# VH-VL binders against Methylated protein MJ0556, part 12

Target 1, 173 residues: Methylated protein MJ0556, of Methanocaldococcus jannaschii (q57976)
Amino acid sequence: SKFVKLHLVRTLNKYKELQKIRVKDVMISGDVIITTPEKTIKEIFDEMIKHNISGMPVVDDRGVMIGFITLREIRKYMTSHPYLNVGEVMLKNPPYTTADEDIITAFEKMIESNKKLDQLPVINTKYPEKILGKLEGIIFMEDIIKLLYENIIKELKTLVSFYNHNTEIKIKY

## First folded at step 1 (VH-VL)

Design s01 (framework fv_siltartoxatug)
Fold by ESMFold2-Fast, scan of step 1:
Structure s01 (fold): chain C 173 residues (1-173), chain A 121 residues (1-121), chain B 107 residues (1-107)
Amino acid sequence: as target 1 above (173 residues)
Amino acid sequence: QVQLQESGAGLVKPSETLSLTCGVAGGSFSGYYLSWIRQPPGKGLEWIGEIYHSGSTSYNPSLKSRVTISVDTSKSQFSLKLSSVTAADTAVYYCARDLYDEWSGYYFDYWGQGTLVTVSS
Amino acid sequence: DIQMTQSPSILSASVGDRVTITCRASQSISSWLAWYQQKPGKAPTLVIYKASSLESGVPSRFSGTESGTEFTLTISSLQPDDFATYYCQQYNSYPYTFGQGTKLEIK
């Protein structure tokens, strides 16, 4: 009970610490692999395979993100219509995050997305105010998962192990 | 503007590997797929496969087990290897560029002159 | 694989004739079809792309049409330089496939 209480308090405190971590602390902001709406899905499929990525932001000539294209969406059309333009296949209103959003909220956006995103574009929504916004970076689910593992899952594993061991001792005869 | 030129051994022994190279001059690889196409003497055209400058390939399923296409972007060239050759592989081998634009799709706008490869002992 | 069937296999014609070569796809290829001309001992050269688009530098007597899975190449007034073998090719899906060819020869 005292052991359980101590580790629950530690887990809560680590969760509070995670809520303070911002997307800008974890995101990739340089060398973001992007595409434009006039390229073909055949062309960018090849780029995705080479770079081992499953998605990329679609930007216009001003650097404003206008959509997001995923390998999953490309695969729907690649065999039958490889000459479709990125602009025709892209998600026009993708989930996105901002530099100042917390990583827990960003992670939840990825998990709750019906598009099964492995990453989330990071945009500046301030300018221009009525469209998606300028691309600032990209954040990957795997980087958030690593932080969750180190700060929460390890403590939970300790608690679960203690609970299971004590339960086994009490039940065994 | 773009010129393609095939090179390689014109005579290959049965069971050996046929190896050809295509040099690309006068343009970048960006925006282009590059294909190999063959034509046995007196017969029609058969597409072998294609490659993008990234190294991504698509092969004709009829040849896939024997074909490897590779690219060397630093030398502006791409190569074909066809293993376990037989007399049926005797053909003129062409390299060709397939250019994409959003109105026209991919089509072979430039062809090399072709190189005859004879499979014989 | 998509099968491309050309007809006729051999077409005999005279200079000044209007000739039509047909190509039929075994399934829908939209407009993703090209026509190539090949003279003896030479590489093929592009004539028509996207079913009906004339390649730059190709004489205006050449034209292409489409109707469903049937495609035609027409030469409105045959010239001596036009005697060659013509191939259609679909580029809608892998593998890309060619017709068997139509040899256009002098009567």
Scores: ipSAE 0.000, ipTM 0.447, lowest interface PAE 18.4, mean pLDDT 82

Design s02 (framework fv_siltartoxatug)
Fold by ESMFold2-Fast, scan of step 1:
Structure s02 (fold): chain C 173 residues (1-173), chain A 121 residues (1-121), chain B 107 residues (1-107)
Amino acid sequence: as target 1 above (173 residues)
Amino acid sequence: QVQLQESGAGLVKPSETLSLTCGVAGGSFSDYYLSWIRQPPGKGLEWIGEIDHSGSTSYNPSLKSRVTISVDTSKSQFSLKLSSVTAADTAVYYCARGFDYVWGSEYFDYWGQGTLVTVSS
Amino acid sequence: DIQMTQSPSILSASVGDRVTITCRASQSISSWLAWYQQKPGKAPTLVIYDASSLESGVPSRFSGTESGTEFTLTISSLQPDDFATYYCQQYNSYSWTFGQGTKLEIK
């Protein structure tokens, strides 16, 4: 049917447009909540609760990201060792993305992560073989999911609705 | 998709070590935390400890000196050893999966059926 | 450790009743609380997580609310399948702790 073909074409076109969306178009780049390796996990736990976040980049004095710390790792030690330093608990060499990477690849990195990340740090790797690069932002899984819902799921729901409507028999008096 | 099943001796003598194994089917072993939780007959639930695929553990402080949890990723199982048992350790022992949230906090979404361990001479 | 206290210990009710079970934390746990249902001889099953989020597959008659350190589980129209023991659990900090349980029984 013409309607089914039109919506299939729209869905494919929206997926192609999603593949063109770069991390820089979706990421938060201003006022990223960060920490440093010398702070205690007690201090960082309070910050995470205050800001309703589950993780934050760990940066050195040059603004280079050297790790990533999650609430999950912090809570393991909070009762027994609240004065452990962030540098002792943080994930070294965490998954990351770059401003010019597409959002689908970034999403896949979050899904494939064994550290169960709901976000990825966005870094500028001038030297890709070095540990990490300058922090440019953070991208959240929820923001990518919203884009997938609006551009793909809604079109699929429209197709399903069309099918269901056209198979209904309605009697009107 | 995830199924958990406890196994081990149902009877343990006082002062000996209680040993249980939990087999994990479905899902990736590296994707979650695995816990042991017990329930004495007619009483409530008590968390014993947890482990991840890398062997990182956290234990209930009241049991810490007697508890060891270990993981065998090649067999998709994790185990509990509780030493120096007494009648107070008689309970149904459950293995359970901890589910992650955005906060990294967890609750238990999949439970094994439980296995009764009686400590008696 | 954070202590979780449930009330009442036993609640007698009839099918169709609206019932409320309460759980109080000894200190702030934010919204990091789950509710479990346990039927005799069975493992607990998850009902509510994050204080108010309904677990997939759980009937809509179940709901949770929070106010400070006090949490409630409400069943809006009690069904025969709902008679069980209910436990709350905090996951704000290690060690995870459970309430002592509330047994919901037929009046």
Scores: ipSAE 0.000, ipTM 0.484, lowest interface PAE 15.5, mean pLDDT 82

Design s03 (framework fv_siltartoxatug)
Fold by ESMFold2-Fast, scan of step 1:
Structure s03 (fold): chain C 173 residues (1-173), chain A 120 residues (1-120), chain B 107 residues (1-107)
Amino acid sequence: as target 1 above (173 residues)
Amino acid sequence: QVQLQESGAGLVKPSETLSLTCGVAGGSISSYYLSWIRQPPGKGLEWIGEIYYSGSTSYNPSLKSRVTISVDTSKSQFSLKLSSVTAADTAVYYCARDSGYEYLDAFDIWGQGTLVTVSS
Amino acid sequence: DIQMTQSPSILSASVGDRVTITCRASQSISSWLAWYQQKPGKAPTLVIYKASSLESGVPSRFSGTESGTEFTLTISSLQPDDFATYYCQQYDSYPWTFGQGTKLEIK
């Protein structure tokens, strides 16, 4: 069908447009919620709940990211050892992205991570083979998903609706 | 595909230290939480402890005073030491992977197991 | 520690039967429960994770349900390959704990 072909082409064009969007276009660079290795996991658990976030970059006194801490790791120790320091629990070599990386690659890093990340720290690294750089921002999976929904999922929904209407399909679950 | 393989002495004398190694093949050791689990003959499963490649460990409180788990990233392996063994420590010892994904914190890959008998 | 209690300890059944195994947690574990199958002389294999999610490669006759602290593993039409010991495990909080096991054997 010409309709099906048109919408497939439009979906591909939307995907190509999305590949041009860079992390810096979507990331939060102001008001980034961070922590330091000396705080206790109890303190930052309360902060995460307050801010409705599941992870925070851990930075030193120079603003260099040295780790990342998540609710997943905190949960395991919270009942027995709430006064453990962030530096003792944090991920010391977390996944990260850079301002000029495309959002699709950043999204893939989040979903492929064995560390279960809802966000990625954005760093300015002098050595791409090492996590060594200043924190520039944070990018959330939710914000990427919203872009995917607006640009691809809506177009796919139109195509699916056309298919269902024309094939008289009944789906059972 | 990631594969886990236990190795070590199958016979340990009472009061000595049980030592086992788990080799990780087909994937990076840095990607997973790795556990030791044991099963006495004809009985159920008991979790011993886990380690992340960074060296971070968590142990079952019932065994904590006797257990040490360590990791050797250069050899892609992690090891279990259980001190002051008795006949009650006779079991098949398994190493297992916790994938770490949000919906897959269960043990999805297990080694074949190795029987360790504590006997004089 | 969270205690996991399985019932029954031994279940005798025939090929084609619908069988249900139960696991009860001593406190809330949300949905953080896995089911494992262990055949004689073999390592356990994952069947169900997060209470009701079927592991890849596991036949669709296996299913899991939850109701509060009670969890069930159901095999809708038992096959010869299903005779094994089944274990539940909670992974809500350390230490991880297993049920004592249910041996499914030929009637």
Scores: ipSAE 0.000, ipTM 0.490, lowest interface PAE 13.8, mean pLDDT 83

Design s04 (framework fv_siltartoxatug)
Fold by ESMFold2-Fast, scan of step 1:
Structure s04 (fold): chain C 173 residues (1-173), chain A 121 residues (1-121), chain B 107 residues (1-107)
Amino acid sequence: as target 1 above (173 residues)
Amino acid sequence: QVQLQESGAGLVKPSETLSLTCGVAGGSFSGYYLSWIRQPPGKGLEWIGEISHSGSTSYNPSLKSRVTISVDTSKSQFSLKLSSVTAADTAVYYCARGEYYDISGYSFDYWGQGTLVTVSS
Amino acid sequence: DIQMTQSPSILSASVGDRVTITCRASQSISDWLAWYQQKPGKAPTLVIYKASSLESGVPSRFSGTESGTEFTLTISSLQPDDFATYYCQQYNSYPLTFGQGTKLEIK
């Protein structure tokens, strides 16, 4: 009982601390792999395969994000029209996050989106309803999952293990 | 309506850098790839590389270590530099454009007149 | 790299003849093929794009066909202005590659 209470309180406090972690603390801001609307989907497909990534921000000449291109969208056209440009295939209004958003909200945007994104572009937007912001980075679902596992899931696993062992002993005796 | 015009030195010495510029008049760079293509005297056509208005390039692997293509949208120009030239680089050099927003039109619809570059000592 | 092979290298014909020039790709390029006409001392000009689409301003006697990796350019009734060298070009894959050319000359 005391063990359960201690670890429950600890888990809740860990979750509270996770809500304070912002996207900027986890995102990649240097060497972000990006593309432009003029490149062909064949060129970008080859680049995605080489770098083992499933998506890229699409930026204009000033570094403003105007869309997001994914392997899922590229696959629809690659066999028939490999020389379509990125601008024709990209998601024009993709889900996005900002540097100051918390990582749990960013994670929920990825898993709840109808676009099945493994990452979110991080933009500095003046207008939240439009893509009118400079690209600041990219945040990967894998990096958020790792943080959730280390801080929450491990503690919950410990609690569940204790509960199951206690339940087994009680039933057998 | 659209015109492409090559310019640059017609004579280059072996081991030096070949430098050409293509001026584009009467049309937009946006929506087009701009290419360099060469033709040695009496021989066929060889694609050198291409550039978009944003500066994204693709080069022929056979020339990639020696070739640089750049664009200056404010002057409506794009340029070719080919380093370490030999007699095998003697050719007529063409600039050409291809429209990529309409994939059925992504072939070279406009060509410059071509400029002969001779590599000789 | 995709290799484009044209045949014949030289074709002799007379005004009024039906002429066919062939181009073969070393691998599948779908219909991403263009044909160019080049007259002596001039830049190439686009004749056919996407294997069978006639470029604006090109006479209707020109046509293109495709069958797998084999492509043809046909001129149904040769005119004096048609004597030139013709090149095929694939734009399915980088690098872009041209055939070696077919010279159409007076018989």
Scores: ipSAE 0.000, ipTM 0.452, lowest interface PAE 17.2, mean pLDDT 82

Design s05 (framework fv_siltartoxatug)
Fold by ESMFold2-Fast, scan of step 1:
Structure s05 (fold): chain C 173 residues (1-173), chain A 118 residues (1-118), chain B 107 residues (1-107)
Amino acid sequence: as target 1 above (173 residues)
Amino acid sequence: QVQLQESGAGLVKPSETLSLTCGVAGGSISSYYLSWIRQPPGKGLEWIGEIYYSGSTSYNPSLKSRVTISVDTSKSQFSLKLSSVTAADTAVYYCAREYGDFLYFDYWGQGTLVTVSS
Amino acid sequence: DIQMTQSPSILSASVGDRVTITCRASQSISSYLAWYQQKPGKAPTLVIYDASSLESGVPSRFSGTESGTEFTLTISSLQPDDFATYYCQQYNSYPYTFGQGTKLEIK
């Protein structure tokens, strides 16, 4: 159908528009919940539960991000070694994004992680060989999903509704 | 199953750059940390560094000024460059996959001998 | 850097023997320790991870224990295929470090 083709083209064009949206347009910046390598995983576990988050950037005494810690690693060791320091458990070379990266690429980084990450740290990378740097923010998967749902699913629902309505009409003799 | 394979020149001249590539077959390199480890003849194992498919790296401080690891996700490959080599850099070089983060090396390449000599 | 010290450097044993090799960390590494087996001319293969967890496909005669900064690898009844060099490795802290190796050889 011409209608189906027109709406498919519109949906694809909407997806391309979404690829222009940058991490900085969606991320939380400023007051990011962070931790330090000296804290225990028990302390951080309690904080994550309190704030309903699954990960935190780890910063050194200068405020530079040196790692990232997630609930998955913490939960594994909580019953046996609750007083392990964050620095002993944290990801020292975590996946990250930058403010100017598109949200689709950031989302792909989250879903392709074997840790099933719910967020990515947003950093400023000054040198190619310096992968960690100033923390600029954090981007959550739920915020990307919400944006995708509102922009793409609406178009898809319109296509499905039209297809079903036309099919019902055609089978009535 | 996942297989790792090193490739590159087996002979490098002193002061030049050692360059190796590791091909990953039978699985994606996305979501894995990938490491380079070396073993000088008759000696033990030394970790060189690791990379995540995003390009995020961590290097052994003893080698950091000379080492660069890079990843090419489109070719399922990652590479090692070690500059200003000397005879002390003669070793079998292994690539290895790290299961998850900070875990352990579950798959290793067969290793490739690199000799630094004129 | 965290130093990993293995003992003995060479262990001579016979098929059927119970053998134990030790690895000591210079600092706390919790349970973040792996044991690898390396046969001549081959790459290392994983035997034990997280100090005491047996890698899939590895015979049950292999076991690992931990006590503070001291770790052991035990083979309860040595088989011909077990003669190799064994390395411990810590993955608690960068840089990752390995022990010097323990060569298990035929008596």
Scores: ipSAE 0.000, ipTM 0.468, lowest interface PAE 13.5, mean pLDDT 82

Design s06 (framework fv_siltartoxatug)
Fold by ESMFold2-Fast, scan of step 1:
Structure s06 (fold): chain C 173 residues (1-173), chain A 123 residues (1-123), chain B 107 residues (1-107)
Amino acid sequence: as target 1 above (173 residues)
Amino acid sequence: QVQLQESGAGLVKPSETLSLTCGVAGGSFSGYYLSWIRQPPGKGLEWIGEIYHSGSTSYNPSLKSRVTISVDTSKSQFSLKLSSVTAADTAVYYCARGTYEVYSGDYTYFDYWGQGTLVTVSS
Amino acid sequence: DIQMTQSPSILSASVGDRVTITCRASQSISSWLAWYQQKPGKAPTLVIYKASSLESGVPSRFSGTESGTEFTLTISSLQPDDFATYYCQQYNSYPLTFGQGTKLEIK
């Protein structure tokens, strides 16, 4: 139907526009809340609660990301060993993205990760002689979800609802 | 038995840096947030910022460009520096110990306060 | 920033009265509110935390309640030592913010 064709074209055009959005267009690059490996997990747990965040990049004094610490990992040790250092508890090979990666790929990395991350660190993988790379920012799943919902999911829901209604009628009658 | 005591110059000239120190005696220094709070004469309370014994700080955005809070755990003290002061910075300055509930997601409320020190900014 | 508004600004009362002072947050702060008492020339002291929890050593005539973004501090039978300025403080979000104060004075 003309309605289906119109909304399909709109959905495809919105998806094409969304594919052009890069991590650098959405990420937080200033005032990223970070930590260092020598801090205690008690200190970092308190800071996460205060800022209502579930993870932090772990960086050295050069700004190179060496790991990622999550509230989930911290909670495993908090009651027994709150004095453990961040470096002892952090994820040493976390999922990450880069500034030039598209936001759909970044979102898929979060969804498909077995680490259940709410965010990804954004690093420069070309930084010389570093393990993970220089930290450039952080991108949050909620910011990507908002873009997906507004640009794709709303339009697709309208199209799918129309299709399902028409399909149901044909099955019944 | 926890006592906090402010110290520092009571008179500061406009454009200079206000510098105060808070000594913490009795009780635990570790595991608590330490804040500076001010009160202009006849006005209400304004939170300036806080520090944890690790050195991690949070500042009121209205003052962030002028404020530095530092901690010296070996001396059980923490300090406030407020740069480029004006007459609007005239206030009683309090140091206070903040407490929190680790699993609740709340920030700090203040269980112990210093006596306060009046800092007057005038030429 | 979360704005904390107290009412009334000044409350005149007599010993033995039941008094209630109110604090309203400009947005949701859950139960993350404390009340402080400040006597002239002295530092504030904690009275209530987490909206309704009485600080140890504070007389039982003090109580706190919450309803949405509105919080109250009640003194069931006012004593001479209770005449002071009372401040509410939210600790749900940065920056930490205080109400403007309610001065409880002798009628």
Scores: ipSAE 0.000, ipTM 0.448, lowest interface PAE 19.8, mean pLDDT 82

Design s07 (framework fv_siltartoxatug)
Fold by ESMFold2-Fast, scan of step 1:
Structure s07 (fold): chain C 173 residues (1-173), chain A 119 residues (1-119), chain B 107 residues (1-107)
Amino acid sequence: as target 1 above (173 residues)
Amino acid sequence: QVQLQESGAGLVKPSETLSLTCGVAGGSISDYYLSWIRQPPGKGLEWIGEIYYSGSTSYNPSLKSRVTISVDTSKSQFSLKLSSVTAADTAVYYCARHSYWGDYEFDYWGQGTLVTVSS
Amino acid sequence: DIQMTQSPSILSASVGDRVTITCRASQSISSWLAWYQQKPGKAPTLVIYDASSLESGVPSRFSGTESGTEFTLTISSLQPDDFATYYCQQYNSYPYTFGQGTKLEIK
């Protein structure tokens, strides 16, 4: 019980620490690979393969994100219409996050999305109505999962290991 | 039967990284948490941090930004790195073990190694 | 962090005396407290664990008690080998913390 209590308290404290981590602490902001609505899906398909990415923010000439394009949407048209423009294929209302949102909420947006996204665009939300906002970065599900593993899963693994260990255990009252 | 032995440089220059290794003989490291504890000359004991064989670590918040503990199960060793050292880091450094069987007291200690931070 | 306060800082005694060293926690730590003995130039050695359990190989003249957040280490009849510095340590929560030490000296 002492072992369990100490590791439960540690897990709770690490979860509280995770709740303090903001998207801006984890996101990529410098080297975001983006595209524009006039490019062809064949052009960006080749670029996605080259860079090993599954999605790109679509921005206009002001740097405002107007959509998000994924490999999933591109694959639907590549064999029949490879020269369709990005603007015709992109998700026009993608899920998004902001720099000051916590990473747990961002992760839940990815998981709850019916689009099965591996990443979220990070935008500065100053609307008029149909403008998503200025692109500030991108946050990947993989980076959030790594933080969850380091702070929660590893500690749980230690607890499970204690109970599954097949060495003789001293019983204490 | 169980023996812990610290090793590493006894003199470290200010701003550099202090690096120590603890060898564990006569026992399995997978059965225990492994800690580093230090004692400045003439002063009391300060816990630095611990590691379990899975790689799970806990560090003293006062040192967390500067400390890394790692384990090498193939060599039955674990190590301490403390970055950006100053004269305040001069201390005898001990490695110690404690059981995860429900007890967290330190049942075995290394003999300690003095690390002096001086230019 | 949990603060551990020992008293007295220095205790002068003679062989054969009964001595008591006290350790007080700033908050509840249940029974998760250990006592260590440290002789000059040596590593600490475990004396008492879980507040009152005697470590294997430690003489029976050593005992520990607890009452709320107050813990004591008692040596019923001092021997020459017992003159050392004693530390209490809590392991209820991270970070583990030690008392400042009690130096047991010859009177």
Scores: ipSAE 0.000, ipTM 0.432, lowest interface PAE 23.6, mean pLDDT 82

Design s08 (framework fv_siltartoxatug)
Fold by ESMFold2-Fast, scan of step 1:
Order: sequence, then C-alpha cells, then structure tokens
Structure s08 (fold): chain C 173 residues (1-173), chain A 120 residues (1-120), chain B 107 residues (1-107)
Amino acid sequence: as target 1 above (173 residues)
Amino acid sequence: QVQLQESGAGLVKPSETLSLTCGVAGGSFSGYYLSWIRQPPGKGLEWIGEIDHSGSTSYNPSLKSRVTISVDTSKSQFSLKLSSVTAADTAVYYCARGRYYSGEWYFDLWGQGTLVTVSS
Amino acid sequence: DIQMTQSPSILSASVGDRVTITCRASQSISSYLAWYQQKPGKAPTLVIYKASSLESGVPSRFSGTESGTEFTLTISSLQPDDFATYYCQQYDSYPYTFGQGTKLEIK
C-alpha cells in the first residue's frame, strides 16, 4: 500500500538521519567515572554500586585508557580475592569507539561484544593501529536505545499498527 | 636516567642503504614508541617513522617505500634502514622517545644525533 | 598532511624582552601540539606539550596558549640561554609534522 511505502521511506530517512549522529553528540565527556590499575576490585565494586554503573575505563597516570573493568569480570574474583588490583582483572583490549564514529556502529559494537557491555569508552586514537588512547568520554547503550526508540521504533510501531488494523478487518470478514 | 644513542655509518654512497642503530640505556623502552627524525643541514625537522617494543611500525608516507624500522629487545636497541639513498637524504638523524600508551605522542627524550652524508 | 606554519621565521630580541612565537595548523589538531628548543649543533629539547603544559625542568618563564588552530609560545623575560631555534610539532595524526622553525637571535 501507498501508506506502508511512504512510512517505509520515512523510516529509512530517519535511519539515515540517525547515521549522521556522532558519538560526540551523545557521549558523556565531563564527570566520567574512571579508575586506575592499582585500585582494588573491592574499592571499585563499591564505587560501581554507589554510581549505579556496570563498567569503568581504567586510565594510567597520564589519562590514557589502558583497559576497561566491568562487574562481570569483578564477580569472578570478588568473593575469593577482593583485594586483587584492577590492572590484574581488567579487559586489556576492550571494544571502544571514537568521538566521530556514528552511534549505530557504536551500538553494534556493544551488541556484538561477548562481554555484555552496557557502555563503550570513547577514546582518541591518533593512529588507526593503536587500539587504546586518551579517554574523551563514555557512551551508554541506554542513551542510544532511547534515540532509536524515538526515531525508528516509534515510526515502525505506526506501520505495524496500520498493518494489524487492516489485517484484522480482513480476518473479521 | 634513560639515554638514547645513535650509531652507524656516517658516509653512504648514492643508491645504497643507510643503516643506523639507536641504543637505549638506563631503562626499559617498554611503554614507549621509538621514532627516527631527520634534519638536513640548515633545514627543519622531518619525522621518518616509529616502532614499539612489539615491532609495530608506522612510517611517513613520503618515505614508506624505502624505510624499515626494526627492534631488538634483547639488545635494547632499534634500527633504521633507508634504501636507495640520494643526496637529498643527507641529514642529521635523531632517535627519539614518545610515550607508548599515553595517547600523546610528543618526544620527551632525544639522542644526540648522527650526521649521515650521501656522497660518492 | 597537516601543515604547520610558524611566524616569524626570524625574531631579534634583547635579554629581558617578552617574546611570542606563533604556530598555525592547516586543520584542527585539538591541543596536540609540542614546542621544542634547538641550540646550534644540539638535539631539540621538549619545552611545552599538549599546547600549554610545561615540561619538567623547563623554566616557568616559558608558556604556551592555544586558540583554535593558532598556538603561541611565550617567553616572559628572555634570558641569554633562550636564544635558539624553536619548532612546533603536531601529534594529532600521522605523519607527525613540524613547523619550519623560528630563529630567536640577539638584537
């Protein structure tokens, strides 16, 4: 139907507009909650609970991200070895994004990660081959999901509602 | 304290390969990128390339086809080979240290430099 | 490549003067700029990194500022030991590039 075709085009156009949104437009760049490799997993576990977060960038004394620590990794050792250092437990090669990457690609990195990440660190990589760099911010999956819902899912729900209404009429008669 | 020292042949014939070595004394270079930088007499500075302790390299595109940088961790040294040299390659060659994982790649330590002259 | 342009190429000054050297990037490099001092026959030495951070051991009379793609190195009260050639360097992207140099000489 013409209605369905017009709304599919609208959904595609909204997706294309979402592809223009960059990580830097959505990320938190101030007050990023970070840790350092010499802290204990007990200390940062308590901090994660306090701030209601499931992960933290691990930075060195120069402000460069050297790893990422998550509740999932902490849980493996917390009961038996709560005084292990963050540097011993952290993900040394975590997935990351950059300020100029689009939010769809960043979202896909979170979804495809086998580490079940709720967020990605945003780093400045001066060279494409350098996987870690200066921490610029953090982007949360929930903020991307909110944008996807407002722009794509809401429009798709309109299409589905129209389809279901017309299908119900055909089934009824 | 950590020191960098260049060594190698000071006179190279045109079309041959320039070979230099940089020795690292007084500390580990793990955690640092090690670069080669040159300066033709009376001119400015030109970055050649860099290497880390694992052997990962990056080269200036203008020199990439002629440059090879390698590292020997057992001897605490890294080396530069520049092939097919011409008179334009006559310069003082410096080795320099950048911070490996700081995300800020400025050169906080330099060797004293060695003059390489390309002449028949 | 990112082009770094310094001005002036030669600056004549007297001991005690306030001296400013400028460096302009052809595109945004954020704050990823270093300043080096080179005396005749010697290797360059780091003075300023990240546009405005003073390297350990460098006298406090040296300072750096940034405004967009324009960067300055200032020496507040010139000393005899400061006469040298100064180079800026961007380290935002490969290849690293240097300015052409500013020669600070005795008036």
Scores: ipSAE 0.000, ipTM 0.468, lowest interface PAE 15.0, mean pLDDT 81

